# Miniprotein binders against b1l550: the designs that were tried, part 32

Target 1, 279 residues: b1l550
Amino acid sequence: MRLPEELLERARDIHSEAPSHRIKLDRVGSFGLKVPVEFKGFLLLAEADVWVSLPEGRRGVDLSRQVEAIYELSNPPKDPFSLCREAAISLLEKLNYADSSGVSIRFDAPLQDGESLKYYGVEISSIASDEIINKIRVEILGMTACPCTAELIRAYKSSEIAATHTQRSLGILEVSTKAEHPDPDKLASIIERAMSSPLRTYTKRPDEGGLVIRSLSNARLAEDVVREMIHLFLEEFGHLPEDTHILAAVRSMESVHMHDIYAERSFSLDEIRKEISSH
Below, E stands for the ipSAE of ESMFold2; O stands for the ipSAE of OpenDDE; V2 stands for 0.75 times the mean of E and O plus 0.25 times the DockQ between their complexes.

## First folded at step 20 (miniprotein)

Design q5 (at its last look DockQ between E and O 0.97; V2 from the best seeds 0.78)
Fold by OpenDDE base, look of step 20:
Structure q5 (fold): chain B 279 residues (1-279), chain A 111 residues (1-111)
Amino acid sequence: as target 1 above (279 residues)
Amino acid sequence: SPELIELIRRAARLLRIAMLILKYLGDPEALERAKKYLEEAEEIIERLMEEGDPELLELVDRLAKLLELLARALEELKKLGNPDAIEEAKRLLREAYELIRELREELRQLE
């Protein structure tokens, strides 16, 4: 049922009223929208968040305009990077009281794994103010093998190939930059290469055996994984602006413990360069 | 005058949006939107100049300078495929960014 339009003449514009408390809000918006995006030839249904700042003198945000902004740009479907940037600017255009805007898009990115597909999680964001800050978060599962247990078993059995426990580990790279979004496939590759071995969706027996052997021969602590991620990131993306901020993290879902092991480092490119140069 | 300050804020916002469009989008439709925002800002700036408020003269001059920078950047970006034009546009937009940042900080202090 659609209400009569004449009711709008009688109704107060609640959003434009002065609030009871004059306080600015940083983010007000719609979270958990579904939008189509095109990514590497795939049409994907992504989850999206859209928001703007709200000045102290305004009670509420025109949420319908926010939703319109992103959906107008989502047909036809486009790449999520452009969608984030364009929608962030469109939000500022449509909501003239907003000082800043932001868009975040989340989906599982397909990654070719032989004749099958694996995936990584990605969140792409753009925040607009006087400039646009681009953010990307990549999460991908890999496998780690424990070097400590391997060393104990080697000492005990005097074997060249030491058995050890293996587990799934989630690697995370988050990058915030004034430059364009880093390539998420490259970020995912860095994470996989930093682990003992990648995971596979489809394995034949010989391939499975090889994967395990590789993992055992490349045993790494969670701390090793994070350090390797940072090292590989600097090699690939060291050209980004110095004020670029990075979070590198790993969550190891330990197979011998009931709990996970977690390690992280947050840094800017200028900070980490100074740290490395001091050694 | 509170009214004149509001006009300054409106002009600054329009110029800021135009700047963002020019810097980050650059497609023909986006360039046309930017042009419209610049034209609207120009009308406001002209009105502010006609009012001739001595206390706002510096702010109005800064708006006019910002408008000029962005208008020039727009013209350079219309020269599709010219590397020199693109670099000039980038230079102009960097200068515009610094100017708008300073202007907005000053406007926040007037609140």
Scores: ipSAE 0.725, ipTM 0.886, lowest interface PAE 0.7, mean pLDDT 92
Fold by ESMFold2, look of step 20:
Structure q5 (fold): chain B 279 residues (1-279), chain A 111 residues (1-111)
Amino acid sequence: as target 1 above (279 residues)
Amino acid sequence: SPELIELIRRAARLLRIAMLILKYLGDPEALERAKKYLEEAEEIIERLMEEGDPELLELVDRLAKLLELLARALEELKKLGNPDAIEEAKRLLREAYELIRELREELRQLE
C-alpha cells in the first residue's frame, strides 16, 4: 500500500535540520547500484556509486534524489563515460546544498581475442566541483617469465629452448585527469604489451607453444614491466594535462613462491618528465 | 547583510552549475538548462544591484562579470559547428573558471 502523498506536507523534514554535531562530510552516497551501459557495441550490466558532499549545517542527504539522478540518465542505456559525467552534474542540480558530487561506474570490458573475447576490469569516475576530474582504473592479467631463472638454465645447459618459471601477473593503470577519460582499451593494450605475453581465453597446442616461446623471449622483472608501462603510457598519452596523475603497478603471482611480488610507481606528467630529463 | 550574502552564494552556485553544463555537456537540451540557470542568476544579481550595499559592491560586480562571460559562452556554443565560436567559448569558460574559484574562496572567508 502506498502512503498518501500529502503526508509529506505534515511530516518534519529530518534531512534539512542541523545535526547535533556540525561536521561536514566529504562523501554521502548510494553505493552498489546496478545500471545498464553501452560499451563499444556491448550492452553491459555495470555497478555504480553516487555521492555528494554534505555541509556541516545539513543533517542528511536526499538519498532518493541521488538514485534518481543516475537512473533517469541510464534509460535508455548510454556509454558509461557520458553517463558518469552527466550524472555527476545532475547530482549538483538535484541536491542544491552539495558543493561537490561524484559518480563511479565499474564493469568488465570485452576485448577481442582471436575468434573469442576476453575481459578486463574497468572503473571510471567523474568528480564535479569547480571542474570535473576524471579517473579511470584498468586491470588486466598477463604472463610474466622470470629472466633470472632463464639465465641460470641457459648457463647450466646449452639448449635451443630456454626455460624458466612463468606466472600470471595483474597489471594496473590508474589515471586522474582534467581531460576526458583515456580509452580503456588503449590502457589495457599498454599493460599487455609491457608483459612477457598476453593471456588467451583458449589455445590449441600450436598456439600454446607460441605463447610460451613469446614469454620466454620477453622475460621481464615485475619492476621492468612497470617501467615499460610508464614508457608506453607516455608515448600514447603524453599530451594530457601536466597535472594528470598516474599509478602504474604490477602484482605478480610468482609460481615458485608462496607470496606475490608487487611493484608500483605513481607520478604526475610534470614530475616524470623532469625525472627523465635529468638523466 | 546575511541575507544578501546568501543571495550572492546562491547566484554563484547557479553560475557554477551553468559553467559545468556549458563546459562538459554539449547537447541542445543541456544548453537550454544552462540558459535557465543563467536567467535565474540574473534575477538575483539584479536584486543585489538594486539593494546597492556598498560593502558587497565588488562581489556583485564579479557575479555580473561572471554572468556576462557565461552568457557569451552560451551564445557561441549555439553556433554549432563553428570552430571560431568553439574556441571563443573555451576562452570565455577558462576566464569564468578562474573567476568562480576566486569568488568561492572570498565567500568562504566571509563565513
Scores: ipSAE 0.741, ipTM 0.908, lowest interface PAE 1.1, mean pLDDT 90
ESMFold2 (binder alone), look of step 20: mean pLDDT 84; pTM 0.857
ESMFold2, look of step 22: ipSAE 0.712; ipTM 0.897
ESMFold2 (binder alone), look of step 22: mean pLDDT 83; pTM 0.851
OpenDDE base, look of step 22: ipSAE 0.722; ipTM 0.886

## First folded at step 21 (miniprotein)

Design r1 (at its last look DockQ between E and O 0.96; V2 from the best seeds 0.79)
Fold by OpenDDE base, look of step 21:
Structure r1 (fold): chain B 279 residues (1-279), chain A 111 residues (1-111)
Amino acid sequence: as target 1 above (279 residues)
Amino acid sequence: SPELIELIRRAARLLRIAQLILKYLGDPEALERAKKYLEEAEEIIERLMEEGDPELLELVDRLAKLLELLARALEELKKLGNPDAIEEAKRLLREAYELIRELREELRQLE
């Protein structure tokens, strides 16, 4: 049922009214929209969040205009990086009371694994105010082998390659920069290389055996993984602006415990360079 | 007056949006949108200059300078395929950005 449009002329504009409490809000928007994007030759249905700031003198945001902004730009489907930037600017154009805007797009990114596909999680964001800050978060699963258990078993059995417990570990890289979004495939590669071994969608027995041996020969603590991620990140992306902010983290789903092991470091490029140079 | 301050805020916003478009989009349609925002801002600035409020003179002069920077950047970006023009536009847009930040801080103090 659609109400008569003439009713709008008689109704108060609730959104433009003064609020009961004059307080600015940082983000008001629609979360969990579905939008098509093109990524690496794939057409994907992504989840999107769109928001703007709300000044203290305005009760509410015109949410319909936010939704229109992103869907107008989503047909035809385009890359998520351009979509985020263009939509963030469009939000500021359409909502004249907004001081800042933001767009976030989330999907599973395809990654080639032999003749099959694996994936990593990605969230691409742009936040517009006086400038645009681009943010990207990549999450990918790998495998870790515990060096502590390996050392105990080695001491007990005198084996060159000691058995140890292995588990899935989630690696996370989040980058916020005034530059263009870093390449998510490169970020995923850094995370995989920082772990004991990558995961595979399919394996034959010889390949599986080799993967396990590699993991055992490259046993790493969660702390080791995070430090390696940071090291590899600096090698690949050290050219980014000094005010670029990074979060490197790992969540290890320990197979011998009911709980996970978590490690992280948050830093700017300027900060971490000073830290490394002091040693 | 509160009315003149609101005009200053409106002009500053238009120029900020134009700066974002010029810096991050740069396609022909985007350039036309930026041009329209600059034209609207120009009209407001002219009105502010005509009013001649001595307390707002410095802010109005800064708006005029910002408009000039962005107008020049727009003209350079219209020179499609010229690397020198692109670099000049980038320089102008950096200067414009700094001026926008300064203006924004001053406007917050007026609230």
Scores: ipSAE 0.739, ipTM 0.894, lowest interface PAE 0.7, mean pLDDT 92
Fold by ESMFold2, look of step 21:
Structure r1 (fold): chain B 279 residues (1-279), chain A 111 residues (1-111)
Amino acid sequence: as target 1 above (279 residues)
Amino acid sequence: SPELIELIRRAARLLRIAQLILKYLGDPEALERAKKYLEEAEEIIERLMEEGDPELLELVDRLAKLLELLARALEELKKLGNPDAIEEAKRLLREAYELIRELREELRQLE
């Protein structure tokens, strides 16, 4: 049943009242929205969160206006980075009491993998106040091979290709910057190239052998993977603003253990350049 | 004077939104939206200047300067990708950003 609109003249506008406790809130929003996006020719169903700040003198946020902001911009579906940025600004336009806004969009990104596809995880956000701060997190699986075990086995039984344990490792790059979001495919490529070998959706036996040989020939500790990710990141993205913040990490699902290992480094571009150039 | 302070807050917010649009969006529809916000802010600033409140003079002068910077940035961005115009717009928007941060801090302290 649709209620008569003239009731709006008689009913209290609860949201515009002052609250009983005059406390500002940093994030008030609608979380877990499903929105369509177009990414690299694919139509994907992404998950989005939208929010605004709420001043101490306003009791509630107009949640329908907030949801309208992102859905209005998502039809027809568009690039998730544009959607994120545009929606963050639209939230401030539609909700005139908000001092800041934010939008997060999460999806699985497809990648070409020979004649097939593989995927990696992406989460982007844009937070608007007097400027926009963009964040992106990329996660992709690769293969690592332990160099310590490989060396021990080589010393015990000599061979041209040393045996060792191999496992899936999850590589993570997270970037916070005032510049545009880095290309997620480039971040995923950096992570994969830092691993001992990439993963494939499927292989025939000669290709499977090649992946194993590659991993054994390029054995790396989790610590080495993180260091290589940083090195490759600086080559590709060293031009970003110096206050850009990065987290590089790997979580290795060690095949010989009941637990994972984890290595990470957080840094700003300014800090890491000074560290690398020091004596 | 509380009424004049609220006009200052509204003009500052309109100009901040216009600055975000000009800096981060660039399509013709976005530029037209920014223009509308600048026009609304200009109307408010004209009212504030007509009142001539000496206690608010410096805030109103900064709003007027911010409006000028953003109007000039809009005109440069209308030149459709001219590299010199884009660089001039970026310069103007950097100045506007610093002024916006100063204004927001000062208005926060008047609460």
Scores: ipSAE 0.716, ipTM 0.902, lowest interface PAE 1.3, mean pLDDT 90
ESMFold2 (binder alone), look of step 21: mean pLDDT 82; pTM 0.837

Design r2 (at its last look DockQ between E and O 0.92; V2 from the best seeds 0.77)
Fold by OpenDDE base, look of step 21:
Structure r2 (fold): chain B 279 residues (1-279), chain A 111 residues (1-111)
Amino acid sequence: as target 1 above (279 residues)
Amino acid sequence: SPELIELIRRAARLLRIAQLILKYLGDPEALERAKKYLEEAEEIIERLMEEGDPELLELVDRLAKLLELLARALEELKKLGNPDAIEEAKRLLYEAYELIRELREELRQLE
């Protein structure tokens, strides 16, 4: 049932009213929209969040205009990086009371694994105010082998390759920059290379055996993984602006414990360079 | 007057949006949109100049300067394929960005 449009003339514009409390809000929007994007030759259905700031003198945001903004730009489907930037600007154009806007797009990115596909999680964002800040978050699973247990077993059995417990570990890189979004495939590669070994979608027995041996030969603590991620990130992306902010983290789903091990470091490029140079 | 301050805020917003479009989009359609925003801002600035409020003169002058920078940037960006023009546009847009930040800080103090 659609109500008569003439009712709009009689109804108060609730959104434009003064609020009971004059307080600015940082983000008001629609979360969990589904939008098509083109990524690496794939047409993907992504989840999207769109928001704007709300001034203290306005009760609510016109949410329909936000939804229109992103869907107008999503047909035909385009890359998520351009979509984020264009939609963030469009939100400011359409909502004249907003001081800032933001768009976030999330999907599973395909990654080639031999004749099959694996994936990593990605969230691409743009926040517009006086300038645009681009944010990207990449999450990918790898495998870690525990060096502590390996050392104990080695001491006990005197074997060259000691058995140890292995587990899935989730590596996370989040980058916020005034530059263009970093390449998510490169970020995923950094995370995988920081682990004991990558995961595979498809393995034959000899390949599986080799993967496990590699992991055992490259045993790493969660702390080691994070430090390696940072090291590799600096090698690949050290050219980004100094005010670029990075979060490097790992969550190890320990196979001998009911809980996970978590490690992280948050830093700017300027900060971490100063830290490394002081050693 | 509160009315004139609102006009200043509106002009500043239009110029900010134009700056974002020019800096980050730059396609022909985007350039046309930016042009429209600059034209609207120009009309407001002219009105503000006509009113001649001595307390707002400095802000109006800054708006006029910002408009000039963005108008020049737009003209440079219309010169498709000229690397020198692109670099000049980037310079102008950077200056415009700094001026926008200063204006916003001053406008926040008036609230």
Scores: ipSAE 0.724, ipTM 0.889, lowest interface PAE 0.7, mean pLDDT 92
Fold by ESMFold2, look of step 21:
Structure r2 (fold): chain B 279 residues (1-279), chain A 111 residues (1-111)
Amino acid sequence: as target 1 above (279 residues)
Amino acid sequence: SPELIELIRRAARLLRIAQLILKYLGDPEALERAKKYLEEAEEIIERLMEEGDPELLELVDRLAKLLELLARALEELKKLGNPDAIEEAKRLLYEAYELIRELREELRQLE
């Protein structure tokens, strides 16, 4: 049923009224939108959130304008970084009461894995106010091999048996910067290289043996994986602005425990450089 | 005058959006959008200057300077990938950014 448009002339514009409690809001938006994106030749269905700030004197957000801002830009599909940046600016253009806007886009990014594909998690965002702050979070699974158990077994058998427990570990890099978003594939590569071995979509038995041997030869504590991620990040992205903020973390699903272990470090580029230089 | 202050807020916002477009979007269609925002802001600034409110003269002068910076940045960006023009546009946009922050802070204090 379509209601008569004449009703718009008689109805209150609820959104433009002042609220009973004059409190500004930081994020008011539409979350969980499905948008198509083009990423490295793949057409992916991404999930997006869009929001704006809401001043203390405005009761509500024009919902259709928020959704319009991103969907107008998503047809035809384009790369998610351009979509994110353009939509953040479009929100400010369409919602003239907003002081800031934000867009986040989440998708599973394809990654070459021998003759197959695997995927890793990506979430990007752009927050626009006087400038744009770009954020990216990358999550990818790798394999870790415990050096503590390896040493204990070596001591027990004098190295006649090379063994330790291995497990999946989730590596996380999150970057907030005034520069363009770092390439998610490079972030994923940093995480995988910090692990004992990458995970594979599938293996044949000879390849599986090689994977395990690589992992044993590169045994690392979760703490060491975080440190290695930071080291590799600085090699690749040390040129970013000094106030760039990073979170590096590992959640290890320890195969011999009923619980996970977790290690993380947050830092800005200027603070980590001073820390490293002091040693 | 509340009416003139609201015009100042509107012009400042148009210029802020133009600055974001010029700094972060570079395609010809985006530059044309930014130009339209600058033209709209210019119309408002001309009206504010015609009113000549002595209490608002400093704010209006800042708006006029901001408009000039952004108009110059737009012209440099139209030089399509010229590295000297890109560097000049970045310099102009940084100066505009600083002025935008100053204006927003001053306008917030009038609330």
Scores: ipSAE 0.730, ipTM 0.904, lowest interface PAE 1.2, mean pLDDT 90
ESMFold2 (binder alone), look of step 21: mean pLDDT 82; pTM 0.831

Design r3 (at its last look DockQ between E and O 0.98; V2 from the best seeds 0.77)
Fold by ESMFold2, look of step 21:
Structure r3 (fold): chain B 279 residues (1-279), chain A 111 residues (1-111)
Amino acid sequence: as target 1 above (279 residues)
Amino acid sequence: SPELIELIRRAARLLRIAQLILKYLGDPEALERAKKYLEEAEEIIERLMEEGDPELLELVDRLAKLLELLARALEELKKLGNPDAIEEAKRLLREAWELIRELREELRQLE
């Protein structure tokens, strides 16, 4: 049943009233929306969150306008970075009482892996107020090989390439910047290159042997991986604004333990350069 | 005057939205949207100048300056991707952004 339009004239506009407790809210939004995006030639189904700030004098947010803001821009599908930026501004245009807005978009990004594909996690956001702050988080799995056990076995066996335990490790790079979002493929590449070896969707025996030898010859602690991620990030993205904030982290699913280990470092570009130059 | 302060807040918001559009969106349709916001803000600023409230004169002058900066940035962005025009628009938008931040802080303290 569709209700008569004439009721809109007679009904209270609950959302525009003052609340009984005049407290501003930082984020009021619609979360878990499904939106199509086009990423590097692939059409993907992404998950999006949209929100705005709510001033103390307004009781509620026009939630249908929030959803409208992003869905109007998602047809036809476009790249998620443009969608994120445009929707953040559209939220401010459509909701004239909001002081700030935000949009986040999450998807699994495809990467070429030989004759197949593999995937890594991407979440981007744009927060609009008097400027736009862009954030991107990339997560991808790699392989790490323990250097401590490798050294012990080398001493025992006196071999050039020592056996050691290997495991999957999840690498994480998160970047918050006033510049455009960094290319997620480049962030994923940085993470993989910091690992002992990348993971493959599948391998034939000759390629598998090479992958294992590479990982054993390139043994790294989780701490080493984080440091290498930072080094490689600075080489690729050192041009970003000095107040750009980065989080680099690894969660290693240690094959010889019942638990995971975790290493992380947060920094701004200004801070890390000062730290490195002091040695 | 609460009524005049509300007009100042509305004009400042319209100019802030125009600045975001000009800085982060570049297509002709977006530029036309920004122009409409600038025209609406101009109407409000003219009304504020007619009132001539001495206590609000500094705020109104800064709104007028902000409008001028954004109008000039809009005109530069409408040129054919000329490198000098793009550079000039960036300078104008940076100056506008600084003024927007100052205005927002001052208007917040008047709450």
Scores: ipSAE 0.698, ipTM 0.891, lowest interface PAE 1.3, mean pLDDT 90
Fold by OpenDDE base, look of step 21:
Structure r3 (fold): chain B 279 residues (1-279), chain A 111 residues (1-111)
Amino acid sequence: as target 1 above (279 residues)
Amino acid sequence: SPELIELIRRAARLLRIAQLILKYLGDPEALERAKKYLEEAEEIIERLMEEGDPELLELVDRLAKLLELLARALEELKKLGNPDAIEEAKRLLREAWELIRELREELRQLE
């Protein structure tokens, strides 16, 4: 049922009223929208969040205009990087009281694994104010093997290849930059290479055996994985602006414990370069 | 006056949006949108100049300078396929961004 439009003439504009408390809000918007995007030749249904800032003198945001902004730009479907940037600017155009805007798009990105597909999680964002800051978060699962247990078993059995417990580990890279979004496939590759071994969707017995042997021969602590991620990131993306901010993290779902092991480092490119140069 | 300060804020916003469009989009439709925002800002700046408030003169002059930078950037970006024009536009937009940041800080102090 649609109410008569004439009622709008009689009703107060609640959103434009002065609030009871004159406080600016940083983000007000619609979260969990579904929008189509084109990524690597795939048409994907992504989750989207859209928001703007709200000045202290305004009670509410015109949320319908935010939703219109993202959907107008999503037809026809386009790459999520352009969509984020264009929508962030469009939000500022449509909402004249907003000082800043932001868009975040989340989906599972396809990654080729032989004749099959695996995936990684990606969140692509753009935040607009006086400039645009681009953010990308990549999460991908890999496998880690424990070097401590391996060393104990080696000492006990005098075996060259010692057995150890293995587990799934989630690697995370988050990058915020004034430059263009870093390539998410490259970020996913860095995470996989930092672990004991990648995961596979499909394996034959010889391939599976080889994967396990590789993991055992490349046993790594959660701390090792994070340090390796940072090292590989600097090799690939050291050309980004110095004020680029990075979060590198791993969550290891330990197979011998009820809890997970977590390690992280947050840094700017300027900060980490100074740290490395001091050694 | 509060009214003139509001006009300054409006002009600054229009110029900021135009700067974002010119810097990050640059397609023909986007350039036309930016042009409209610059025209609207120009009208406001002209009105502010006519009012001649001595307390706001410096802010109005900065707005006028910002408008000039963005208008020149727009003209350079219309020169499709010229690398030199693109580099000049980038230079102008960097200068414009610095001016926007300064203006924004001054406007916050007036609140």
Scores: ipSAE 0.689, ipTM 0.874, lowest interface PAE 0.8, mean pLDDT 92
ESMFold2 (binder alone), look of step 21: mean pLDDT 83; pTM 0.846

